# Ledger of designs, part 34: VH-VL binders against Ribosome maturation factor RimP (rimP)

Target 1, 164 residues: Ribosome maturation factor RimP (rimP), of Thermodesulfovibrio yellowstonii (b5yjx5)
Amino acid sequence: MNIKELKDKITDYANIVGEQEGVEIVNVEIYPGGKGLTLRIFIDKEGGVTIKDCENFSRAIEAILDVEDPIKSSYTLEVSSPGIDRPLKNKKDFLRNIGRDVKITTKEKIADNTFFIGKIVDVGDDWVRIEIQETKIKGSKKKGKTELLFIPFNKIIKAQVYLG
Below, E stands for the ipSAE of ESMFold2; O stands for the ipSAE of OpenDDE; V2 stands for 0.75 times the mean of E and O plus 0.25 times the DockQ between their complexes.

## First folded at step 21 (VH-VL; framework fv_zigakibart)

Design AA1 (from Z4 with light chain S93T; at its last read DockQ between E and O 0.62; V2 from the best seeds 0.76)
Fold by OpenDDE, last read:
Structure AA1 (fold): chain C 164 residues (1-164), chain A 121 residues (1-121), chain B 107 residues (1-107)
Amino acid sequence: as target 1 above (164 residues)
Amino acid sequence: QVQLVQSGAEVKKPGASVKVSCKASGYTFTSYYMHWVRQAPGQGLEWMGYINPDSGSTSYNEKFKGKATMTSDTSASTAYMELSSLRSDDTAVYYCARDRGYYDWGYFDYWGQGTTVTVSS
Amino acid sequence: DIVMTQSPSTLSASVGDRVTITCKASQSIRSYLAWYQQKPGKAPKLLISKASRLESGVPSRFSGSGSGTEFTLTISSLQPDDFATYFCQQSYTTPLTFGQGTKLEIK
């Protein structure tokens, strides 16, 4: 079994466990580690993944791996949340992050910019609206006017949660 | 100059369908959302929905889901709205309107001349 | 849905008069309000965006003010060309909604 085939198989097992545990499988990575192969599975759920969720998932998938024994060598299993590095790609992703700050890179210039940081305030079928804080002009006491920026999904190159 | 030119007036019977066109010129068609707005005789304006010509994505006012279908032809720079199962209360002037977009999303800076659709038995 | 309510529904005035039209939102829309002018048999024309931004080509006698839930359109000195129906519209959230309109007619 090649690594690609193994990854597919592990992904299938992960999806089964995900459904049972109520978590979404975000990504599966397999790479050479210190003790053979390292399996890294990224899981997520609405409201965030807890340590307990990771533990439960890990236990469940290990049980399947023990029975199916797809890996002939020693392996290390790592289960974690994708964290802030999870890309936001679709309506569901943006909806889950309403109220959070995000950084967005666009395909085209909007008011001479392609990079934006703002709070998600609204999400539509094919767009996100973020609240951008105008940078205080150095020396002006004027309270930065907040503006809402409407960005179609298809104009986004990359979007992710921003931790200031 | 930006222009939106709509198809001519239509008279239909109840139960029939009608397809209204809106041809855009003077700007990049795919760069702006196209909205549709209805105005019944002597009444106010009612937002129906929009299409993103770039992606083909559509969003409808809940009131018009199942009634209106919005499409576009990028090669012709034309937006279309089809109304199905026409009833007498569908009698109205229908407008296409360009959305300014981005920081000014939701503002309609250019309008078609309107298409009168009359539904009569 | 955000409900936009205009007042009055009909307004009679004379040339030279100062007129004010009010628009009330059922909830805060910040400054995301537009005013349109519509003449009989014509499409609406955008006059003011973002509650107070006068669009290009619109006479300076038109002005918009307000934020949150209350907005006003003011014509400082009414001209013959200003007799029309005016609509407010919120662009804060979908579905986009319009006021019922204010018909400004000659007294």
Scores: ipSAE 0.808, ipTM 0.964, lowest interface PAE 0.4, mean pLDDT 94
Fold by ESMFold2, last read:
Structure AA1 (fold): chain C 164 residues (1-164), chain A 121 residues (1-121), chain B 107 residues (1-107)
Amino acid sequence: as target 1 above (164 residues)
Amino acid sequence: QVQLVQSGAEVKKPGASVKVSCKASGYTFTSYYMHWVRQAPGQGLEWMGYINPDSGSTSYNEKFKGKATMTSDTSASTAYMELSSLRSDDTAVYYCARDRGYYDWGYFDYWGQGTTVTVSS
Amino acid sequence: DIVMTQSPSTLSASVGDRVTITCKASQSIRSYLAWYQQKPGKAPKLLISKASRLESGVPSRFSGSGSGTEFTLTISSLQPDDFATYFCQQSYTTPLTFGQGTKLEIK
């Protein structure tokens, strides 16, 4: 089976799973990897895609791939959201992502840090407020407690969606 | 060391405008948002809005959109608030207040002494 | 808008009394609440931030407590300098809003 036919089949499976999991299929890519094929499926949903959404979709699509067995070689499955590498710069960018985790680098230190990971909880005319959570990831300052951090847009070097 | 000094009392007729100044000293003016708060005679405090002196960005309480205009002059470390089309119910004391920011946003740690604006015919 | 409701509106008390002032928010503001003291003809003074954090230079007889929707300012032993009007203010979201004030008067 040629790559076009495989892509069409994978897209069909992905659309079925998307309906079940409450996500939209944005794109399907197939390309060579180190030992076989890499299948990359982009999913999205209103309010943003979480790691759990990607995990749920991955498990569901893998189950179909196991049964239908359309790929005889080894393969790697990657499920991600589109536009993760697009910076958040203005009010609309942050509003679109309310409820999602972001990583933000600031122009100056705030309580000895310039790098922050948190959930967008509020957006004003020139600021974002993020809820900072304890994580295993370097940069977490608090265990088991959340705090809201107000960051003016003009103090942000870079902001980007964070999927964990 | 931190000080906010406001311009003096104003008496205006209905329909006029007034521009209140707030001169900051003892800190880096552009590092902190400046807010404006009004207090009508015998009444409580009302948040009017803010200016970010570093960018010039402003935001207004909906109640004061079209009434208040907030600006700043960073070279003079001074914030301004202009009230237009004054009415008798604009009579109040107007305060500037410094916002602590970041984890402590919305806590006003320093206030100007207040500027009394009286609108009478 | 988050409505902040203080009670009582006026409180009469004597030097040495323990007094409490209550502030209720119309929705959860977590702990993002400030208390201010204002004397006649003067600007407000920040006493407490984050519901319970005493500001530098504020006497230890002042304390704050609460989270969510209900908050209390306590003065453990009233002094002559404490007769003033007290305001709560939420810093959780815009527009920033104040309670209507509590005037603490000498009985």
Scores: ipSAE 0.798, ipTM 0.923, lowest interface PAE 0.6, mean pLDDT 90
ESMFold2, look of step 21: ipSAE 0.762; ipTM 0.898
ESMFold2 (binder alone), look of step 21: mean pLDDT 94; pTM 0.959
OpenDDE, look of step 21: ipSAE 0.794; ipTM 0.948
ESMFold2, fold request of step 22: ipSAE 0.785, 0.785, 0.786; ipTM 0.919, 0.916, 0.919
ESMFold2 (binder alone), fold request of step 22: mean pLDDT 94, 94, 94; pTM 0.960, 0.959, 0.960
OpenDDE, fold request of step 22: ipSAE 0.798, 0.805, 0.806; ipTM 0.964, 0.964, 0.964
ESMFold2, last read: ipSAE 0.779, 0.796; ipTM 0.918, 0.922
ESMFold2 (binder alone), last read: mean pLDDT 94, 94, 94; pTM 0.960, 0.960, 0.960
OpenDDE, last read: ipSAE 0.803, 0.800; ipTM 0.964, 0.965

Design AA2 (from Z4 with heavy chain S59T; at its last look DockQ between E and O 0.80; V2 from the best seeds 0.76)
Fold by ESMFold2, look of step 21:
Structure AA2 (fold): chain C 164 residues (1-164), chain A 121 residues (1-121), chain B 107 residues (1-107)
Amino acid sequence: as target 1 above (164 residues)
Amino acid sequence: QVQLVQSGAEVKKPGASVKVSCKASGYTFTSYYMHWVRQAPGQGLEWMGYINPDSGSTTYNEKFKGKATMTSDTSASTAYMELSSLRSDDTAVYYCARDRGYYDWGYFDYWGQGTTVTVSS
Amino acid sequence: DIVMTQSPSTLSASVGDRVTITCKASQSIRSYLAWYQQKPGKAPKLLISKASRLESGVPSRFSGSGSGTEFTLTISSLQPDDFATYFCQQSYSTPLTFGQGTKLEIK
């Protein structure tokens, strides 16, 4: 079967196992690696994914793969959580990081800037709202003033957790 | 010059549906969210929800979920709102309003002229 | 939902008077408040955004103030064109909500 069909099938298996194991499937990737294919499944859950969560998911999905045998060649299975350096792309990504600082690059200028650092305070179906610190105001040296910036997802080139 | 032109008044019977249009001109239609606001006779203003014309994504005030359906046609620079299962208390003037966006989200700088929908037996 | 309460509901005044209209939010909305003017049969017109920012083309006799939960709209010297209904609206969170309106009538 082709890669697209294989990815769809693996995703179906992953979602079934995810419901059973209490984890969410973030992404499935299939690519050449080592002596065959590398199958990479990203999982997440509230409170963070533990090593045991990854091990339990791996065993469960391997059991299905053994029975269904959709990959005839050798393969490597990798199960991991999303990294903090991975791009934030959709509602789930932003919701998972609410309260954290994010750096966002936009497709167009907003008040003469295309780059923003702020705290994620709200997330809708197609937008994120971040709180930006305003460190200087005309004729003032005030700190602690903030502004809320509403950014539709389709205006974002890249968003990533900002750690300082 | 920004302009929002709405479709004409409608008189409907209970149980019918109506689709109100809002044609935009003088700006890039897909760059701004479009909101819908209603005003019942002698009453104040009530926010119904919005559509992002660029993606088609919508958000509704909970009160109007199942009552209102918001869509848009980017090739015609037109937003639509359909009201279903009309009742007499749906009688109101319905406005489309442009959201300024970004730092000025939720401030409506341009409004359509309003569309009167009358629901009577 | 954030409830916006205006007072008074109706205000009777003469040309040249100074008037104030108040708007109270059920919780803090910081400064995310707008004021609109609406004349009979017409759509609302945005006068003030961010509680105090006068919109382009709006006469300087209009001003807004307040933050948190209490806000005022002031007209320093009424003109004949100012007799209308005024609405406050919070833009802090969805659902966006309006005050019930204040009708400003000629005395």
Scores: ipSAE 0.717, ipTM 0.865, lowest interface PAE 0.7, mean pLDDT 89
Fold by OpenDDE, look of step 21:
Structure AA2 (fold): chain C 164 residues (1-164), chain A 121 residues (1-121), chain B 107 residues (1-107)
Amino acid sequence: as target 1 above (164 residues)
Amino acid sequence: QVQLVQSGAEVKKPGASVKVSCKASGYTFTSYYMHWVRQAPGQGLEWMGYINPDSGSTTYNEKFKGKATMTSDTSASTAYMELSSLRSDDTAVYYCARDRGYYDWGYFDYWGQGTTVTVSS
Amino acid sequence: DIVMTQSPSTLSASVGDRVTITCKASQSIRSYLAWYQQKPGKAPKLLISKASRLESGVPSRFSGSGSGTEFTLTISSLQPDDFATYFCQQSYSTPLTFGQGTKLEIK
């Protein structure tokens, strides 16, 4: 089993546990650790993830891993909240961050750029609209005109909250 | 040159369905959202919704949910709109319109010639 | 939904006249307004975007102004080809909405 396949399986198990525990699976990472593989599972919950949530999830996922035994080597499990580094991937992610600044990298050039920072102002079924501040011309005190940029989700490579 | 060519006029009875086509040419079909707008006789323009031909994702005006179904065929560069359970008040000219996108999202820079749908008993 | 209200509904004018059409939004749409021209039996044509940006190929006698909730389309000197119905449209939020239209007729 390659790492990709393992990741997929772990993700599937995580999703099952997530549904049971009432948490969302944000990401699954697998990387070489000091003693075998490290599995890092990022979970989220409306209102925030508590330590207890992480503990419960960890216990539940370990139980599945013990039964299914997809990893032949020793592994370390880490469960945590994604925090501010949570990737924005879907409508729900963007909706929860309306009013916040985000950094977005696109697959295609939009007006000769692929990187954008702006405030989420609107979210559709398959798009996000962000308010971009025009690049401050060095030396001009004029508040740059803001423009709204419409970006389809499928044109986004990466999106994250930007704290400035 | 960008062109949107729609299917011909339709006459239908109440309760029937009609499917209007909009064939796009002169640009990358999947790179632009396609909107549909209707215009009843002597009336103004009414936005119906749009489709993202790249993903197939659709968004409808609430008024037309259940009435209109938007689809697309990327291989044919054609957008479709099906109207179901036709009523007399569905009589209108229906337009497909290309969205300019990105900074100019919501602006329709190219239009089909329109398809007249007449619903009569 | 954002309601767009145009005034007047009908306007009679002569060739050479300066004409003004107004569009009001029920809430601020910033500058996200378009003007379309529609002739009988034809599809609408985009004339102005972003409230004041003249589209390519549109005569300079057309101009747009305004921001927020009030917008104006002006034709400085009316030409025979300008008799048509004009629509404003907001692109600020969904659902996209149009004004009811202004029919510009020859006096």
Scores: ipSAE 0.783, ipTM 0.933, lowest interface PAE 0.5, mean pLDDT 94
ESMFold2 (binder alone), look of step 21: mean pLDDT 94; pTM 0.958

Design AA3 (from Y1 with heavy chain T30D; at its last look DockQ between E and O 0.64; V2 from the best seeds 0.72)
Fold by OpenDDE, look of step 21:
Structure AA3 (fold): chain C 164 residues (1-164), chain A 121 residues (1-121), chain B 107 residues (1-107)
Amino acid sequence: as target 1 above (164 residues)
Amino acid sequence: QVQLVQSGAEVKKPGASVKVSCKASGYTFDSYYMHWVRQAPGQGLEWMGYINPDSGSTSYNEKFKGKATMTSDTSASTAYMELSSLRSDDTAVYYCARDRGYYDWGYFDYWGQGTTVTVSS
Amino acid sequence: DIVMTQSPSTLSASVGDRVTITCKASQSIRSYVAWYQQKPGKAPKLLISKASRLESGVPSRFSGSGSGTEFTLTISSLQPDDFATYFCQQSYSTPLTFGQGTKLEIK
């Protein structure tokens, strides 16, 4: 089993546990650690993830891993919330962050740009609309005009909350 | 030149279905959202929803959920809208309209000529 | 849903007249308003976007103004070709909504 296959399998198990525990699986990472492989599973839930949530999830996923035994070597399991570094991937992610600044990289140029910073103002089924501040002309104290930019999800390569 | 050419007028009985086509030319079809707007006789314009031909994603006005189904064929540069369970109040002219997109999303810069759908017993 | 209330429903005017059509939004939509012209048996034509941006090929006698909740379309000097129905539309949020229309007819 290659790392990709293992990741997929772990993700599947994680999703099962997530459903049971009422948490969302944000990401699964597998990398070499001090004691074999490290499995890092990022979970989230509405209202935020508590330490107790992480503990419960960890216990549940370990139980599955013990039974299924997909990893032949020693491994370390880490469960945590993604925090502010959580990538925005879907409608729910964007909806949770309405009113927040985000940085978005697109697959193709939109008005000659592929990188945008703006406030999420609206979210649709397959798009996000962000308020972009016009580039401050160096030396002008004038508050730049704001524009709304419509970005289809399928044009986004990466999106993340931007703290400035 | 950008053109949207819709299929011809339809006369249907109540309970039937109709599928209207909108063939696009003069631009990259999958680079623009396609909207559908209806206009009942003597009435105003009503937004029905849109399709993203690139992803196939659709979004409907709540009023038309279950009534309208939007699809597209990128190979044919054609958008389709099917209306099911037709009623007399579905009688209207139906327009496809191209969305300008991005900074100008929600503006319809090109329209089809309209397709009249008449539902009568 | 954002309601666009357009007034008047019907407007009678003469060639050369200055005419104004108003559209009021049920909530602030900034400047995200379009105006369309529709002639009988034809599809609507985009005249103005972003409340005041005149589209290419549209005569300069047409102008749009407003922000927030109140918007106006003005024809400075009415021409014979301008008798039609006009619609405002908000592009601020979904569902996209239109005004009920203003029929501009010859007096």
Scores: ipSAE 0.735, ipTM 0.892, lowest interface PAE 0.6, mean pLDDT 93
Fold by ESMFold2, look of step 21:
Structure AA3 (fold): chain C 164 residues (1-164), chain A 121 residues (1-121), chain B 107 residues (1-107)
Amino acid sequence: as target 1 above (164 residues)
Amino acid sequence: QVQLVQSGAEVKKPGASVKVSCKASGYTFDSYYMHWVRQAPGQGLEWMGYINPDSGSTSYNEKFKGKATMTSDTSASTAYMELSSLRSDDTAVYYCARDRGYYDWGYFDYWGQGTTVTVSS
Amino acid sequence: DIVMTQSPSTLSASVGDRVTITCKASQSIRSYVAWYQQKPGKAPKLLISKASRLESGVPSRFSGSGSGTEFTLTISSLQPDDFATYFCQQSYSTPLTFGQGTKLEIK
């Protein structure tokens, strides 16, 4: 089948799964990549999409794809939020994403690092404050202590929503 | 050796303005936020707001919006705070204070000596 | 706004005494509290950050503790240089706020 027919069929499957999983299908993209096709499905919901939402949707749609087998070649399935690759640059960008994890690259080192992953907990006029998980705990598998990191916007090279 | 040196005491009449300076030395001035804190006679400390000298961005405690204006001059390593339309209840000691930032934001590790502003008829 | 309430307002003590000052926040501020010492006519001096981190050059007889809503500054053996006013301050959210102060004076 042609790309348009395949896209329509994948979209139909995605809508069925979306109703079951409580998410909206924003877009479906199909394009060449690697060996075969890349299927990219964008999902959304009120309050924002979580990693668990993406994982649940992926498993459910994969089950339908296994049964219906609409693609005979190899393919890669990607499930993400519409804004996952969009940079966060200003106060409004960060405010819309309070409670979500973000990855931030800074212009200068902060405690020997320039790359950070953390949950946005507060946003001011010219700064964001993120909750950093300490994963380096010697001799323990216990979740570490968290710390709040205050980052002025003008010290940020790049910030993006982080899903797993 | 970090040091913050403020301008001298001021005596003003109601309705006037005053501009307090805070000259920094011993560190990279525009790498740290500068805050202003007031202390009225016999009262506690009140946070007024800050300036980010690197960008010029400011944020004010609502109580002082329209009363205080914070600026800085990186070439002179100096922060300024101007009070307008002075009233007698603006009489206080005004401090500049350096913020560590990042993981240590909101901890004031160095303070100016304070500038007494007296507003009287 | 987060209200920081100190107790007591005035504390009389003798050299050598163990002294405690309490600060209570109107909501959880995790460990984002600082303690300052202020002598008459002088600027405040930072003693403790992050509830319990002793600042460089501060005598080891000073210590801080607490998390959530209740915090304590302790001086294990009071010295003559310690008679001053002490303030707590939260750094959890803006506006930053200070306690009303505790005046530590000679008994």
Scores: ipSAE 0.762, ipTM 0.904, lowest interface PAE 0.6, mean pLDDT 89
ESMFold2 (binder alone), look of step 21: mean pLDDT 94; pTM 0.959

Design AA4 (from Y1 with heavy chain S31N; at its last fold request DockQ between E and O 0.66; V2 from the best seeds 0.76)
Fold by ESMFold2, fold request of step 22:
Structure AA4 (fold): chain C 164 residues (1-164), chain A 121 residues (1-121), chain B 107 residues (1-107)
Amino acid sequence: as target 1 above (164 residues)
Amino acid sequence: QVQLVQSGAEVKKPGASVKVSCKASGYTFTNYYMHWVRQAPGQGLEWMGYINPDSGSTSYNEKFKGKATMTSDTSASTAYMELSSLRSDDTAVYYCARDRGYYDWGYFDYWGQGTTVTVSS
Amino acid sequence: DIVMTQSPSTLSASVGDRVTITCKASQSIRSYVAWYQQKPGKAPKLLISKASRLESGVPSRFSGSGSGTEFTLTISSLQPDDFATYFCQQSYSTPLTFGQGTKLEIK
């Protein structure tokens, strides 16, 4: 089968394993690398993916690959969580990142700002609510009050996990 | 000035449906969520759900899923709520209420006058 | 669901009295509480938002306080126009929920 058909088949296997292992499949990539193909599967779950989650998924998917033998050449299997640069667009994206910091750019000003960094506290059918620390004072240990900001998805230009 | 004007009282038989309207004026209709709140005779207030008029997205209190359907017509600046398969315990006053949004989400600053729906044989 | 419990359910007081109505949340809602006044046959009217922010056009004898799980609405000097039912409401998470109401009767 061609690469496109292989990707579809691997995605089917991955979704089956994901349900059994309690993780969801974010993406599947197949490209040339090293001595053959590189097969990369991105998994996620609420609360974050652990190294054990990746190991468990890898072993389960390898078992299916051994039986079905869809790749005739050498390949490398990589299982990892999504990277920081992956945009958040829908309810599922925000739900899997509850408790993480995000940076959000809005279509219109909200209290004179269009850019926000905050922790995801809650996610509804068409909105996200983030916790924003209102002020920081340089050279002081005093912390400003936090506030919750409700942002409808359709008012978001872009959203990404914020690291640091 | 912000106004929410609801359709008039309705008397319906069990099994029928009713569609309540809420016409907004004095503000940009699509900038604010519209919520619906019911009040049975002599009882307190119950949140039913909302519509985001900008996108058409809705969300319902689980208690009213399958009973209520919320829609809007942005060209008429009007929100609607339809109740299906009416029963006598659907008898109540139904309010539309505007949500302030953003940092002030969930505070209902303007209310319609209420629409009484009576379900009887 | 966050349960909002008001106390008392009914309250009788005289003109000029100081009146306090309490609202308890079943979990912390920080300061995300509104208070509404509803007179018979009328829609609710927003009095207080964010636990303590007095809304425009509301007399200064009304005040709100509290955070976390306990909140109060206070009327410092009761007037005849204050006969009504009062509701607290949390805006912290969906489903949005109201207290059961406190009916304030003026003796």
Scores: ipSAE 0.778, ipTM 0.911, lowest interface PAE 0.6, mean pLDDT 89
Fold by OpenDDE, fold request of step 22:
Structure AA4 (fold): chain C 164 residues (1-164), chain A 121 residues (1-121), chain B 107 residues (1-107)
Amino acid sequence: as target 1 above (164 residues)
Amino acid sequence: QVQLVQSGAEVKKPGASVKVSCKASGYTFTNYYMHWVRQAPGQGLEWMGYINPDSGSTSYNEKFKGKATMTSDTSASTAYMELSSLRSDDTAVYYCARDRGYYDWGYFDYWGQGTTVTVSS
Amino acid sequence: DIVMTQSPSTLSASVGDRVTITCKASQSIRSYVAWYQQKPGKAPKLLISKASRLESGVPSRFSGSGSGTEFTLTISSLQPDDFATYFCQQSYSTPLTFGQGTKLEIK
């Protein structure tokens, strides 16, 4: 079994456990570690993932792995939340981050730009609206006018929470 | 030149359905949201909803949920709005309107000529 | 829903007059207001966007002002071609909503 196949299997198991534990599987990574393979599973849920959630998930998935035994070698399991590095890809992702600053790269130029930083203010089924702060013109006392930018999801290459 | 050409006037009986078309030309159809706006006789303008032709995603004014169904055919650059279970109070001129998008989302820069739908017994 | 209250409903004026139409929003919508002109049997035409931005091809006698909850469309010197119905519209949030309209007629 190649790493891709293993990843797919682990992802399937993770999804099963996720449904049982009430958490979303964000990503599964498999890479060579010091004592064999390292399985890193990123989980998330509304309101945030707790350490207890991670522990519960770990126990549950280990139980499945012990039974199914997809990995013949020793492995290390790591379960964690994706944190702020989680890409925003869909409505749920953006909704979860309403009120937060995000950085967005678009597929096409919007007003001669493809990179935007702004606060998520509204989210639709297939779009996000962000509040962009106009760059303070050096020397102008005028409070930078904020503008709302409407961006369809299909026009986004990448979106992430921006910490500034 | 950007043009939106709508289908012709319709006369329907109560309970019937009608499907209005809006053919777009002069621009990339999938790059702009298409909105529908209703105007009853002697009344103001009422926003019904929009469709994103690129994704097929729709959003309806709550008032028209269950009444209006918006679809699009990208191959024909045409937006459609179907009205079901027609009533007399559905009598109105219906407009398709292009959304300018991005910073100007919600502004309708181009309109169809309107389609009159008359519901009479 | 954001309610746009437009006033007056009807306005009679003469050629050369300065006319003002007002639109009040039920909540702050910043500057996300458009003004449309509609003539009988025709589709609305966008005149002003973003409260004060004059659209291309629109005569300079038209102007828009306001922010927050109060907005105004002004025609500095009314021309014969300006007799029509005007609508304000907010684009701040869905559902998009229009004012009830102002019919500008010849005195």
Scores: ipSAE 0.802, ipTM 0.960, lowest interface PAE 0.4, mean pLDDT 94
ESMFold2, look of step 21: ipSAE 0.772; ipTM 0.906
ESMFold2 (binder alone), look of step 21: mean pLDDT 94; pTM 0.960
OpenDDE, look of step 21: ipSAE 0.787; ipTM 0.942
ESMFold2, fold request of step 22: ipSAE 0.770, 0.764; ipTM 0.905, 0.903
ESMFold2 (binder alone), fold request of step 22: mean pLDDT 94, 94, 94; pTM 0.961, 0.960, 0.961
OpenDDE, fold request of step 22: ipSAE 0.796, 0.800; ipTM 0.961, 0.961

